VH-VL binders against p93756r25to151. Designs and how they scored, part 30

Target 1, 127 residues: p93756r25to151
Amino acid sequence: EIQLGSKLVVGENTLWVSNNGDFALGFFNPPGLLNRFSIGIWFNSNSIPYDQRKVVWVAGAGVVVSDNSSYFELTRNGELVLFDSLLGVPVWNSKTNRFSVSSALLRDDGNLVLLKDREEIVWQSFG
Short names: E, the ipSAE of ESMFold2; O, the ipSAE of OpenDDE; V2, 0.75 times the mean of E and O plus 0.25 times the DockQ between their complexes.

## First folded at step 18 (VH-VL; framework fv_lumrotatug)

Design E2 (at its last look DockQ between E and O 0.34; V2 from the best seeds 0.00; counts 0 for: pae E 3.8 > 2)
Fold by OpenDDE, look of step 18:
Structure E2 (fold): chain C 127 residues (1-127), chain A 122 residues (1-122), chain B 107 residues (1-107)
Amino acid sequence: as target 1 above (127 residues)
Amino acid sequence: QVQLQESGPGLVKPSETLSLTCTVSGGSISSYSIHWLRQPPGKGLEWIGYIYYRGSTDYNPSLKSRVTISKDTSKSQVSLKLSSVTAADTAVYYCARGDYTFLTGYRPFDYWGQGTLVTVSS
Amino acid sequence: EIVMTQSPPTLSLSPGERVTLSCRASQSVSDYLVWYQQKPGQAPRLLISGASTRATSIPARFSGSGSGTDYTLTISSLQPEDFAVYYCQQYDSWPLTFGQGTKVEIK
């Protein structure tokens, strides 16, 4: 499970990975672009180079951030936030602060879910 | 310090395959991406393609059908093959280090080989 | 691909003069612009990255500026060793592309 306050930062090569390892969530370069990043989920296979892995979900559908230490965070109030450090503003938000989110989980089917009381799904990427 | 050096035949006949090797010293090709570029005599620079430090490749669309880049980590060498050459492929060929990662982005070419002239002629 | 256009093609100057080289992109490259210097018989040398960041060991007389589609390389006082061809290159999007170069030659 992903704890409140967890953060992914551009350039730190960190990922959120499903329990079975089949899916990963992290920053990636949208096709054709350099030095701009989106947050997405892809099928995590060692047989497929990183730049060729199929993305199955993207936060904000086209939203990008700079490489200036931008980050994606599960905030303490239970929201997923994509923050552009260059602009100094959030550029995407799950808007789930009212759902009493306790944690997140990248499921083995690639679905990112936000959980209440570690059990109830209150938000999901595929929903 | 990092050094790159191109090597290979300086003369290739039309329709044959141009084959060059870039030998990298003072650094690891497992940590950096290596690019190939070329410069026809008296003209500007053209990006050919690169090999990612993890082994994947990407090429200029204008040359993609004829280009193959590979590497031998044990020898610290990156290879370029350009098939079906014509006079238009006559150029000084450079290998250069330029970092690009899936998660960190791209950095410009900070280290270059001295270049090697390849002439396509019958 | 993004087309990079440099101007002028050739610039004839004397030592001590101020040099201004232009680089225009067919679309915005978002400051992902690099300048190289190339002397005869040598490989290009990195001068400026990110449109305005001088590379290590590059003299202070070299500076880069611009935004969007228009960028400039400036040499505040041309030195004898600065006569060369200068290239701009974008790394905003694939494929990487270069300008055709500006030759700075001695008058």
Scores: ipSAE 0.290, ipTM 0.800, lowest interface PAE 1.7, mean pLDDT 92
Fold by ESMFold2, look of step 18:
Structure E2 (fold): chain C 127 residues (1-127), chain A 122 residues (1-122), chain B 107 residues (1-107)
Amino acid sequence: as target 1 above (127 residues)
Amino acid sequence: QVQLQESGPGLVKPSETLSLTCTVSGGSISSYSIHWLRQPPGKGLEWIGYIYYRGSTDYNPSLKSRVTISKDTSKSQVSLKLSSVTAADTAVYYCARGDYTFLTGYRPFDYWGQGTLVTVSS
Amino acid sequence: EIVMTQSPPTLSLSPGERVTLSCRASQSVSDYLVWYQQKPGQAPRLLISGASTRATSIPARFSGSGSGTDYTLTISSLQPEDFAVYYCQQYDSWPLTFGQGTKVEIK
């Protein structure tokens, strides 16, 4: 599970991974864009080269950030926030600060969910 | 161990189409982007364009109306066509490969062909 | 389009000397800058990427520095094999662009 305050940063090559390892969430470079990054979920199989992996979800319908330590955070007030450090502004958020989010989970079906009381889904990536 | 080799006619008449092929050996083009560049004799380098391993292309705006880059993955080949050539298109033409990773994006050219001179002369 | 300007156009130096080559971009390229070495009849050879990171097998006498719009390639002690033309290239944005080159030649 993904705790409040957890953060992914462009360039650190860290991922949030489902329990069985089949899906990963992280920064990736959309094809055709130079030095610009999106947050997405993709099928995480070692038998498929990274460049052939299918992205199944992208935050903000393809919103991009610069590589200048831009980050994606599950904030302590329960929001997912995509922040562009070069512009100094958030470019997308989940708008979940009033939902009493306690954690997030990338499920084994590839769905990223925000949980209340570690059980109730109050937001999901595929919805 | 990866090698790139340019091939094609060394002499092209004005107004014709320049056609070159880049053959990649000792590696694959299935996960890399291939770029074309040129260098007129005694002058600097100009980026022509590239083809992404999934097939999309982008071209230098200065040449876009005349250039087509395509690939044949089964032959590990990338082709360059430049139409309506003039003497200004005389140059050494290079193909080059840059590392691309899904996580880090495009990287500088780590492998170059030896180059092939194409002369446009009447 | 980002214009890359190199200076000086030519340097005539002896082996053992220190050389500093300048590359200026028309707008910031955020350290997405590469240096190549090219000898006559050969393809360019990658020396430095990310403004300061030496490519594999490049000797320590080559170093890159700078930021924003101003970048420098330094060769601390020229060797006979270092006499060549040096190009900078930005990879911050499309189209990719090169400087016009600096020729380092022996006297």
Scores: ipSAE 0.233, ipTM 0.722, lowest interface PAE 3.8, mean pLDDT 87
ESMFold2 (binder alone), look of step 18: mean pLDDT 88; pTM 0.914

Design E3 (at its last look DockQ between E and O 0.57; V2 from the best seeds 0.00; counts 0 for: pae E 4.4 > 2)
Fold by OpenDDE, look of step 18:
Structure E3 (fold): chain C 127 residues (1-127), chain A 122 residues (1-122), chain B 107 residues (1-107)
Amino acid sequence: as target 1 above (127 residues)
Amino acid sequence: QVQLQESGPGLVKPSETLSLTCTVSGGSISSYSIHWLRQPPGKGLEWIGYIYYSGSTDYNPSLKSRVTISKDTSKSQVSLKLSSVTAADTAVYYCARGDYRFLTGYRPFDYWGQGTLVTVSS
Amino acid sequence: EIVMTQSPPTLSLSPGERVTLSCRASQSVSDYLVWYQQKPGQAPRLLISGASTRATSIPARFSGSGSGTDYTLTISSLQPEDFAVYYCQQYDSWPLTFGQGTKVEIK
């Protein structure tokens, strides 16, 4: 499970990975763009180079951040936030602060879920 | 220190395939991306394409249908093939090191070969 | 693709003069702009990256500025070894594209 306050930062090459390892969530370069990053989920196969892995979900259509220490965070208020450090503003938000989110989980089917009381799904990427 | 050197025939006939090799020393082609560029005599620079350290390739759309870039890690060599050449493909061809890395972004070309002139003529 | 346009095409100057070279992009390149110097018979040499960051061993007389679509390379005091062709290149989007170059020649 992903704890409140967990953060992915551009350039740190960190990922949130499903328990079975089949899916990963992290920053990637959208097609055609350099030094721009989106947050997405892809099938995590060692047989496929990272740059060729198919993204199955993206946080916000067309939303990108710079490589200036931008980050994706599960805030302590229970929101997923994509923050552009260069602009100094959030560029995407799950808007789940009212759902009493306690944790997140990247499921083995690639679905990112936000959980209340570690059990109830209150938000999901594939929903 | 890192050095790149282009090699191959300096003369190619029209409709044939241009073939060049970039030999990289002082560094690993498994750690960086190698790009091919060209410069027609008296003109500017054109990006041809590159091969990623993973072996993935991408090409300039203007040349994509005719370009193939590959590498031999054991020889520390990157190859360029350009098919169906015409006089318009006459140029000095460069290989250069760029640092495009997944999740870390792109860095500009810091090391270049000296370039090799390829003339397309019957 | 992003089209890069440099001006002027040629600049004739004497040593000691201030040099200002312009590079315009057809769309914003968000400071992902690099300048190269190329002398006759040589490969391009990296001068400035990120619009304003000098590469290693590049003299302080070279500086880059600009934002969005408009960028400038400045040589505060032209030295004899600075006569060359200067190219700008964007690395904002694929495919990578270059300006047509500005030739700085001796008057």
Scores: ipSAE 0.629, ipTM 0.888, lowest interface PAE 0.8, mean pLDDT 93
Fold by ESMFold2, look of step 18:
Order: C-alpha cells, then sequence, then structure tokens
Structure E3 (fold): chain C 127 residues (1-127), chain A 122 residues (1-122), chain B 107 residues (1-107)
C-alpha cells in the first residue's frame, strides 16, 4: 500500500509497484517529447526496454511536467497531485480531497485505486 | 575507456548513398543513445539523428526523408546511411554517445568520435 | 525548431582576460543548454550541461549562467589552451540544435 505523503520525483529510480510486481507507476518521457514527463502505469517486465514498455494509463490525459524536480504525491489530504516544479504549480490532481482517503494501492490488474478505511474504493484510474 | 570511431569512404559521388559506421570500443552501447552529427568545413554543427539501445530512432526533420540509422549490437556498431547526396552534404561526420533514459530524460554528449570527412564530388 | 544564435562570431583577446560568450534561443529552453569547446582538427568537448553544471575535469574558470532564452559562458581568466571555437546546443526539444559558434582567438 501507498501511504499518505508518499512521493515520486522525476529523475529518481523509484516506482510504485503492484504486490505481484506486474505493474509499475512512475514518471516516463512520452514519445516525441524531449525532457517532458508524465505519470503513467505500465506492465513491469524487465525484458522490455523502457522506451518500448506499453503505458496503459496516463494521469490527466497526457499532462506533462518539464523539470527534474517535479513530483507526484499522494498528499496527506488524500489527493494525487502532479506538481511542475519549474512552473511552481500543480498541473493535475485526482480531486479527492473530500473523500477521506487513507491510502492508495496499485492493484495486480494495473488499476490505481484510492481507498477509504483501507477497503472502500473512492477513486480509480481505470474508471 | 570508451572510444568511438567513424569509418567509411571519404569520397561519395552525387546522387549516391553515403554510408558510415560508428564502432564503440572500451564499453557497450547498451543503455545509451548513439547520435550522428555533421559539420561542413569551417561551419557549425548539425544534428542528424540518433538510435537508442532499444532500436528506437529519431531524425532531424530537415534530413528525415534521406537518412537511416541502424545498429548491429553484436559488433557494437551503429550505421548511418544518407541517400541522394549533393555537394551540400560534404562535411566532417561525427558519432557521439548520449544518455537517453525513459525515466529521466536526455543527457548531452560525453564522448565523441574523431570525425571523418566525407566529400561529395563528381 | 529552436534557433540558437551566438554572439559575437569572433573575439580577439589576450591570455588573462575575462571573456563572456552569448547564446540566445528563439524560445525558452528551460536550462536544457550545453556548451562545447572545439579546437582545430578535434571533436567538440563537453564543458557545461544544464546551463551551469561543469562537466568532469573542466577547470573552475569556466562557468555557465542564464535562463529562459539568454545564456552565457564565462571564462574568468583566459589561458593559452582556451583559444578555440565555442558552441552552445539546446536539448529542450527535438531536433537538437547548435549555435553557429564563437571563435575565441589570440590578439
Amino acid sequence: as target 1 above (127 residues)
Amino acid sequence: QVQLQESGPGLVKPSETLSLTCTVSGGSISSYSIHWLRQPPGKGLEWIGYIYYSGSTDYNPSLKSRVTISKDTSKSQVSLKLSSVTAADTAVYYCARGDYRFLTGYRPFDYWGQGTLVTVSS
Amino acid sequence: EIVMTQSPPTLSLSPGERVTLSCRASQSVSDYLVWYQQKPGQAPRLLISGASTRATSIPARFSGSGSGTDYTLTISSLQPEDFAVYYCQQYDSWPLTFGQGTKVEIK
């Protein structure tokens, strides 16, 4: 489980990984964009080169950040926030501030979910 | 010690295909990108394109219709082909190593070949 | 594509002098900027990346600064080995593009 306050930063080799290891969530450089980064979920296979991994979900329908210090955070208020450090603003959020989120989970089917009371799904990436 | 070396013919006739090879020694091309660049005599540098260790390529739009970059990983070699050359393609051609990572973006060229002059003349 | 413009095209200076070289981009490159040094008959040598980060083994007299569209390479005290052509290059966007160079030559 991903706890409130957890953060991923562009340029760090840290990922949120499903329990069985099959899926990863992290920053990636979208095809055709140089030094622009999105948050996505992909199948986590060591045999597939990073630039050929299939991204199955992208936060904000392709919103990007442009700086190595940009980050993606599950805030203590229960929101997923993508923050562009060059612009100094959030560029996307899950809009879950009022949902009493206690944690997030990247499920073994690749669905990122936000949980209330560690059990109730109150938001999900796949709809 | 990583070294890059360009090789190929120094003279190419107009309308023919320019073919060059970049050989990497003292290291591997895995996890890196190899770029081709050129510099006409007495002039500045132009980026031609790259190939990443995965096989992914991209090219300068000004040359894209005429250029192909490919690799032979077993020989630690990267090839450049530029078709339908004219005198404007006369230049010193360089290969250079960059570090392009899916997760962290692009890093600039830390190693360059010595360059090879290619003259396009009848 | 992003056009990189260097000025001046040539500087004639003596050893010991401070020099500043200008590089202007046609749009913001957000500090994705490189400086290279090239001596006659040699490949370019990486000096500065990220607009201001000195590459390994580059002497402290070389420094980079600037932001947005305007960048500067400074050599605080020219040494005899510093007479060369200097290029800037952006790596913000494809295609990668270079300035046309500034030649620093002995007066």
Scores: ipSAE 0.171, ipTM 0.707, lowest interface PAE 4.4, mean pLDDT 87
ESMFold2 (binder alone), look of step 18: mean pLDDT 88; pTM 0.913

Design E4 (at its last look DockQ between E and O 0.77; V2 from the best seeds 0.00; counts 0 for: pae O 3.9 > 2)
Fold by OpenDDE, look of step 18:
Structure E4 (fold): chain C 127 residues (1-127), chain A 122 residues (1-122), chain B 107 residues (1-107)
Amino acid sequence: as target 1 above (127 residues)
Amino acid sequence: QVQLQESGPGLVKPSETLSLTCTVSGGSISSYSIHWLRQPPGKGLEWIGYIYYSGSTDYNPSLKSRVTISKDTSKSQVSLKLSSVTAADTAVYYCARGDYTFLTGYRPFDYWGQGTLVTVSS
Amino acid sequence: EIVMTQSPPTLSLSPGERVTLSCRASQSVSSYLVWYQQKPGQAPRLLISGASTRATSIPARFSGSGSGTDYTLTISSLQPEDFAVYYCQQYDNWPLTFGQGTKVEIK
């Protein structure tokens, strides 16, 4: 379970991983781009090198950030925000501040969900 | 400390295949990407291509049809093959260490071989 | 591909002088710009990455600046060992591309 205030930062090689380890969420370089990063979910198989792993979901239809200080955050008001530190602006937002989100969870099926009262799904990546 | 060393024939005939080997010591080719570059006499540098730690390769579009990069992990060696060479392929060829990862992007070349001159001549 | 253009092609200076080398990209490279130094008969040596980050063991007299399409390598006080060819290289996108180099020679 992902707590409010949790943050992933470009270049820190940190991931949000499903309970069974089968899926991971984090920054990745879209094909053909050296220094642009998107947020996505992929099947987390040790048999597949990172550079060959296929992303199954991308936040914001493939928006990218280009600075190592950029980050993806589950804010305290319950929104997922992709922030481009180079531009100094958010480039993607789940717009879920009105849903009383209490936490997030990357499910074992690869679906990222935002939860109210740790039980009710109020937003999901595959929805 | 990491060291790279290029080796291979210094003379190749036109239309033949240039073949070079980069031997890496003091580090693992399974941990980094190895790039090939070249520099014609008195001219600038050109990126040829690279092989990722996983074995994936990518090449300069200008040379893609003629270039093959491979590696032998057991020997800590990376190979370059350039087919159908002409006089325009005469250059000092370098291998260099870089890094590109799925999560962290590209890092520039911090270690280079001393380079090896390959002359294409009949 | 992104075309990198350096200027001037040659710069003749004396030791102790300030050196300013220019590198221009055909499109923005977002500060993903590297500077190398190359002496005769040697491989290039990494000086600056990320447009302004000095590599390990590089003297403080070397500095990089710039953004977008325009970048500069500065040597605050030219030393005898600094006479060489300097190359810029972008790593914003594939394929990696280099400038044609600036030769810093002794006047």
Scores: ipSAE 0.042, ipTM 0.703, lowest interface PAE 3.9, mean pLDDT 90
Fold by ESMFold2, look of step 18:
Structure E4 (fold): chain C 127 residues (1-127), chain A 122 residues (1-122), chain B 107 residues (1-107)
Amino acid sequence: as target 1 above (127 residues)
Amino acid sequence: QVQLQESGPGLVKPSETLSLTCTVSGGSISSYSIHWLRQPPGKGLEWIGYIYYSGSTDYNPSLKSRVTISKDTSKSQVSLKLSSVTAADTAVYYCARGDYTFLTGYRPFDYWGQGTLVTVSS
Amino acid sequence: EIVMTQSPPTLSLSPGERVTLSCRASQSVSSYLVWYQQKPGQAPRLLISGASTRATSIPARFSGSGSGTDYTLTISSLQPEDFAVYYCQQYDNWPLTFGQGTKVEIK
């Protein structure tokens, strides 16, 4: 489970990974762009080259951030926030600050979910 | 230490195909991109294109119709072919290494070959 | 295609002088800019990336600055080994493009 306050930063190469390892959530460089990054979920197999990996979800329908310590955070008030540090603004959020989110989970089916009481789904990436 | 070395014929006739090989030693090409560039004598640099570990390529639009870049990972070699050459293709040709991946994006060229002069003349 | 324009084309200077080289892009490159040094008979050498970050083992007398479309390479006190051609290159978008170079010559 992904705890409140957890953060991914462009350039640190950290990922949120499903329990069985089949899916990863992290920053990636969309095809054809230099030095711009999206947050996405993809199938996480060592046998598939990264440029052929299927991205199954992208935050904000493909919104991008700069390579300048931009970050994706599960905030302590229960929101997922994608922040562009060069522009100094959030470019996307989950709008879940009133849902009593306690944690997030990247499930083995590739669905990112926000949980209330560590069990009830109150937001999901496929929804 | 990583080293790159260009090899191939130094003289090519007009209308023929220029063919060069970049050999990478002291390291792997498995997580890097190899780029080809050229520099006419006494002039500036022009980017030709790249290939990375998956075999995916991209080329300068100005040359795209005439350029093929390919690799042989088992030999740590990358090849450049430029078809239908003219005197304007006379240049020092360089290969250079950059890191371009799905996760990390582009990195500037940190290693260059010494370059090889190719003259297009009959 | 992003056009990179360097100025001046040539500088004739003596050791110890301060050197300021200009590189301008036809559109913003968001600090995705590289400076290279090239001596005769040699491949280019990486000096600065990200507009201002010195590559490893590059002396502190080399500094880069700028943003948007305007970028500058400064050599604070020119040494004998610094006489070379200097190129800027953008890596904000494909294709990768270089300036035509500024030649720094001994006077």
Scores: ipSAE 0.276, ipTM 0.701, lowest interface PAE 3.1, mean pLDDT 87
ESMFold2 (binder alone), look of step 18: mean pLDDT 88; pTM 0.907

Design E5 (at its last look DockQ between E and O 0.65; V2 from the best seeds 0.00; counts 0 for: pae E 4.4 > 2)
Fold by ESMFold2, look of step 18:
Structure E5 (fold): chain C 127 residues (1-127), chain A 122 residues (1-122), chain B 107 residues (1-107)
Amino acid sequence: as target 1 above (127 residues)
Amino acid sequence: QVQLQESGPGLVKPSETLSLTCTVSGGSISSYSIHWLRQPPGKGLEWIGYIYYSGSTDYNPSLKSRVTISKDTSKSQVSLKLSSVTAADTAVYYCARGDYTFLTGYRPFDYWGQGTLVTVSS
Amino acid sequence: EIVMTQSPPTLSLSPGERVTLSCRASQSVSDYLVWYQQKPGQAPRLLISDASTRATSIPARFSGSGSGTDYTLTISSLQPEDFAVYYCQQYDSWPLTFGQGTKVEIK
């Protein structure tokens, strides 16, 4: 379970992973773009080379950030925010600041969900 | 320590295929991308293309109709073939290792071969 | 493709002098800019990545600066071993492209 304040940063190569390990959420370099990164969800199988992994969801329909410490954060206000640190601006957010989000979860079906009271889904990537 | 070494014929006749091999020692091609570049005598460098460790390739659009890059991971070798050569293809050819991945994107070339001169002449 | 233009094409200088080399891109490369040093008969040597980050073991007299389309390599006090050709390369967009080089030679 992903706590408020949790952050992924482009250069750190960390991932949010589902409990059974089948899905990962993180930064990836979209095909045809050099040193530009999106946030996506993909099936996390060791049998699939990184360049052949199928991304099943991309934040903001493919918006990108630079690799200069850009980040994806579940803010303390309950928003998912994709921030481009070179430009100094957010490029996407989930618009969930009024939903009383307490945490996020990447489910074993690959769905990223934002939870109220640690159980009620108030936003989801598959919606 | 990682070392790269180009090998192949130094003289190629016009219209034939230039064929070079990059041998990687002290490391593996199973974790990195290998790029080919060339430098005509007294001139700047031109990127030819690369092969990713999965076997995926991409090529400079100016050359892509004539270039093939392939690998043999069991021999730690990457091959370059450039077809239908002319005198304009005379250059020192380099292989170089770059860290280019789905997660990290492109990184500058940290290891280069010594280069091999290929002359295209009748 | 992005065209990289270096100036001047040649500099003749003495050891101890300050060297400033220019690299201009035909469009912004967003600091995805590399400087290489190349001596005769050798492969290029990485000096600076990300426009300003010195590579491991590169002496502090080498520094990179600039942004957008205009980048500069500075050698604060030229040493005898620094006489070489210097290339800039962008890695913002495919294909990767290099400047034509600036030769720094002994006067």
Scores: ipSAE 0.159, ipTM 0.700, lowest interface PAE 4.4, mean pLDDT 87
Fold by OpenDDE, look of step 18:
Structure E5 (fold): chain C 127 residues (1-127), chain A 122 residues (1-122), chain B 107 residues (1-107)
Amino acid sequence: as target 1 above (127 residues)
Amino acid sequence: QVQLQESGPGLVKPSETLSLTCTVSGGSISSYSIHWLRQPPGKGLEWIGYIYYSGSTDYNPSLKSRVTISKDTSKSQVSLKLSSVTAADTAVYYCARGDYTFLTGYRPFDYWGQGTLVTVSS
Amino acid sequence: EIVMTQSPPTLSLSPGERVTLSCRASQSVSDYLVWYQQKPGQAPRLLISDASTRATSIPARFSGSGSGTDYTLTISSLQPEDFAVYYCQQYDSWPLTFGQGTKVEIK
């Protein structure tokens, strides 16, 4: 499970990975663009190079951030926030602060879920 | 220190295939992307394409149909093939290191080969 | 593709003079702009990246500025070894593209 306050930062090559390892969530460089990054989920296979991995979900339908230490965070208020550090503003938000989110989980089917009381799904990427 | 060196025939006939090799020393081609560029005499630079550290390739759309880039990791070599050449393909050809990753983005060319002139002539 | 246009094509100057080279992109390149120096018979050498970041071992007299579509390379005091062709290149979007170059020659 992903704890409140967890953060992914552009350039740190850190990922949130499903328990079975089949899916990963992290920053990626959208096709055609350089040095701009989106948050997405892809099938995580060692047989497929990163640049060829199919993204199955993207936060904000193509929202991008700069490479200036921008980050994606599960805030302590229970929101997923994509923050562009260059602009100094959030560019995407799950708007889930009212759902009493306790944690997140990248499921083995690639679905990112936000959980209440670590059990109830109150938000999901594939929803 | 990283060094790149282009090698291959300096003369190619029209309609034939230009073939060059870039030998990389002092670094691993498995850690960086290697690019090919060219510069016609007295003119500017043109990006041809690159091979990713994973072996994936991408090419300039203007040359894509004629270009093939490959590598031999065991020899630390990257190859360029350009088919159906014409006089317009006469140029100094460079290989260069450009750091590009899916997760961290792209960095400019920091290491270049000295370049090799390829003349297309009958 | 993004078209890069440099001006002027040629600049004739004397040592000690201030040099200002322009590079314009057909669309914003978001500071993903690099400058190279090329001397005859040599490969290009990296000067400035990210529009204004000087590369290692590049003299302080070289500086880059600009934003959006318009960028400038400045040489505060031209040295004899600085006579060369200067190229700008964008790495905002694929394919990578270069300006046509500005030749800085001795007057």
Scores: ipSAE 0.479, ipTM 0.854, lowest interface PAE 1.1, mean pLDDT 93
ESMFold2 (binder alone), look of step 18: mean pLDDT 88; pTM 0.909

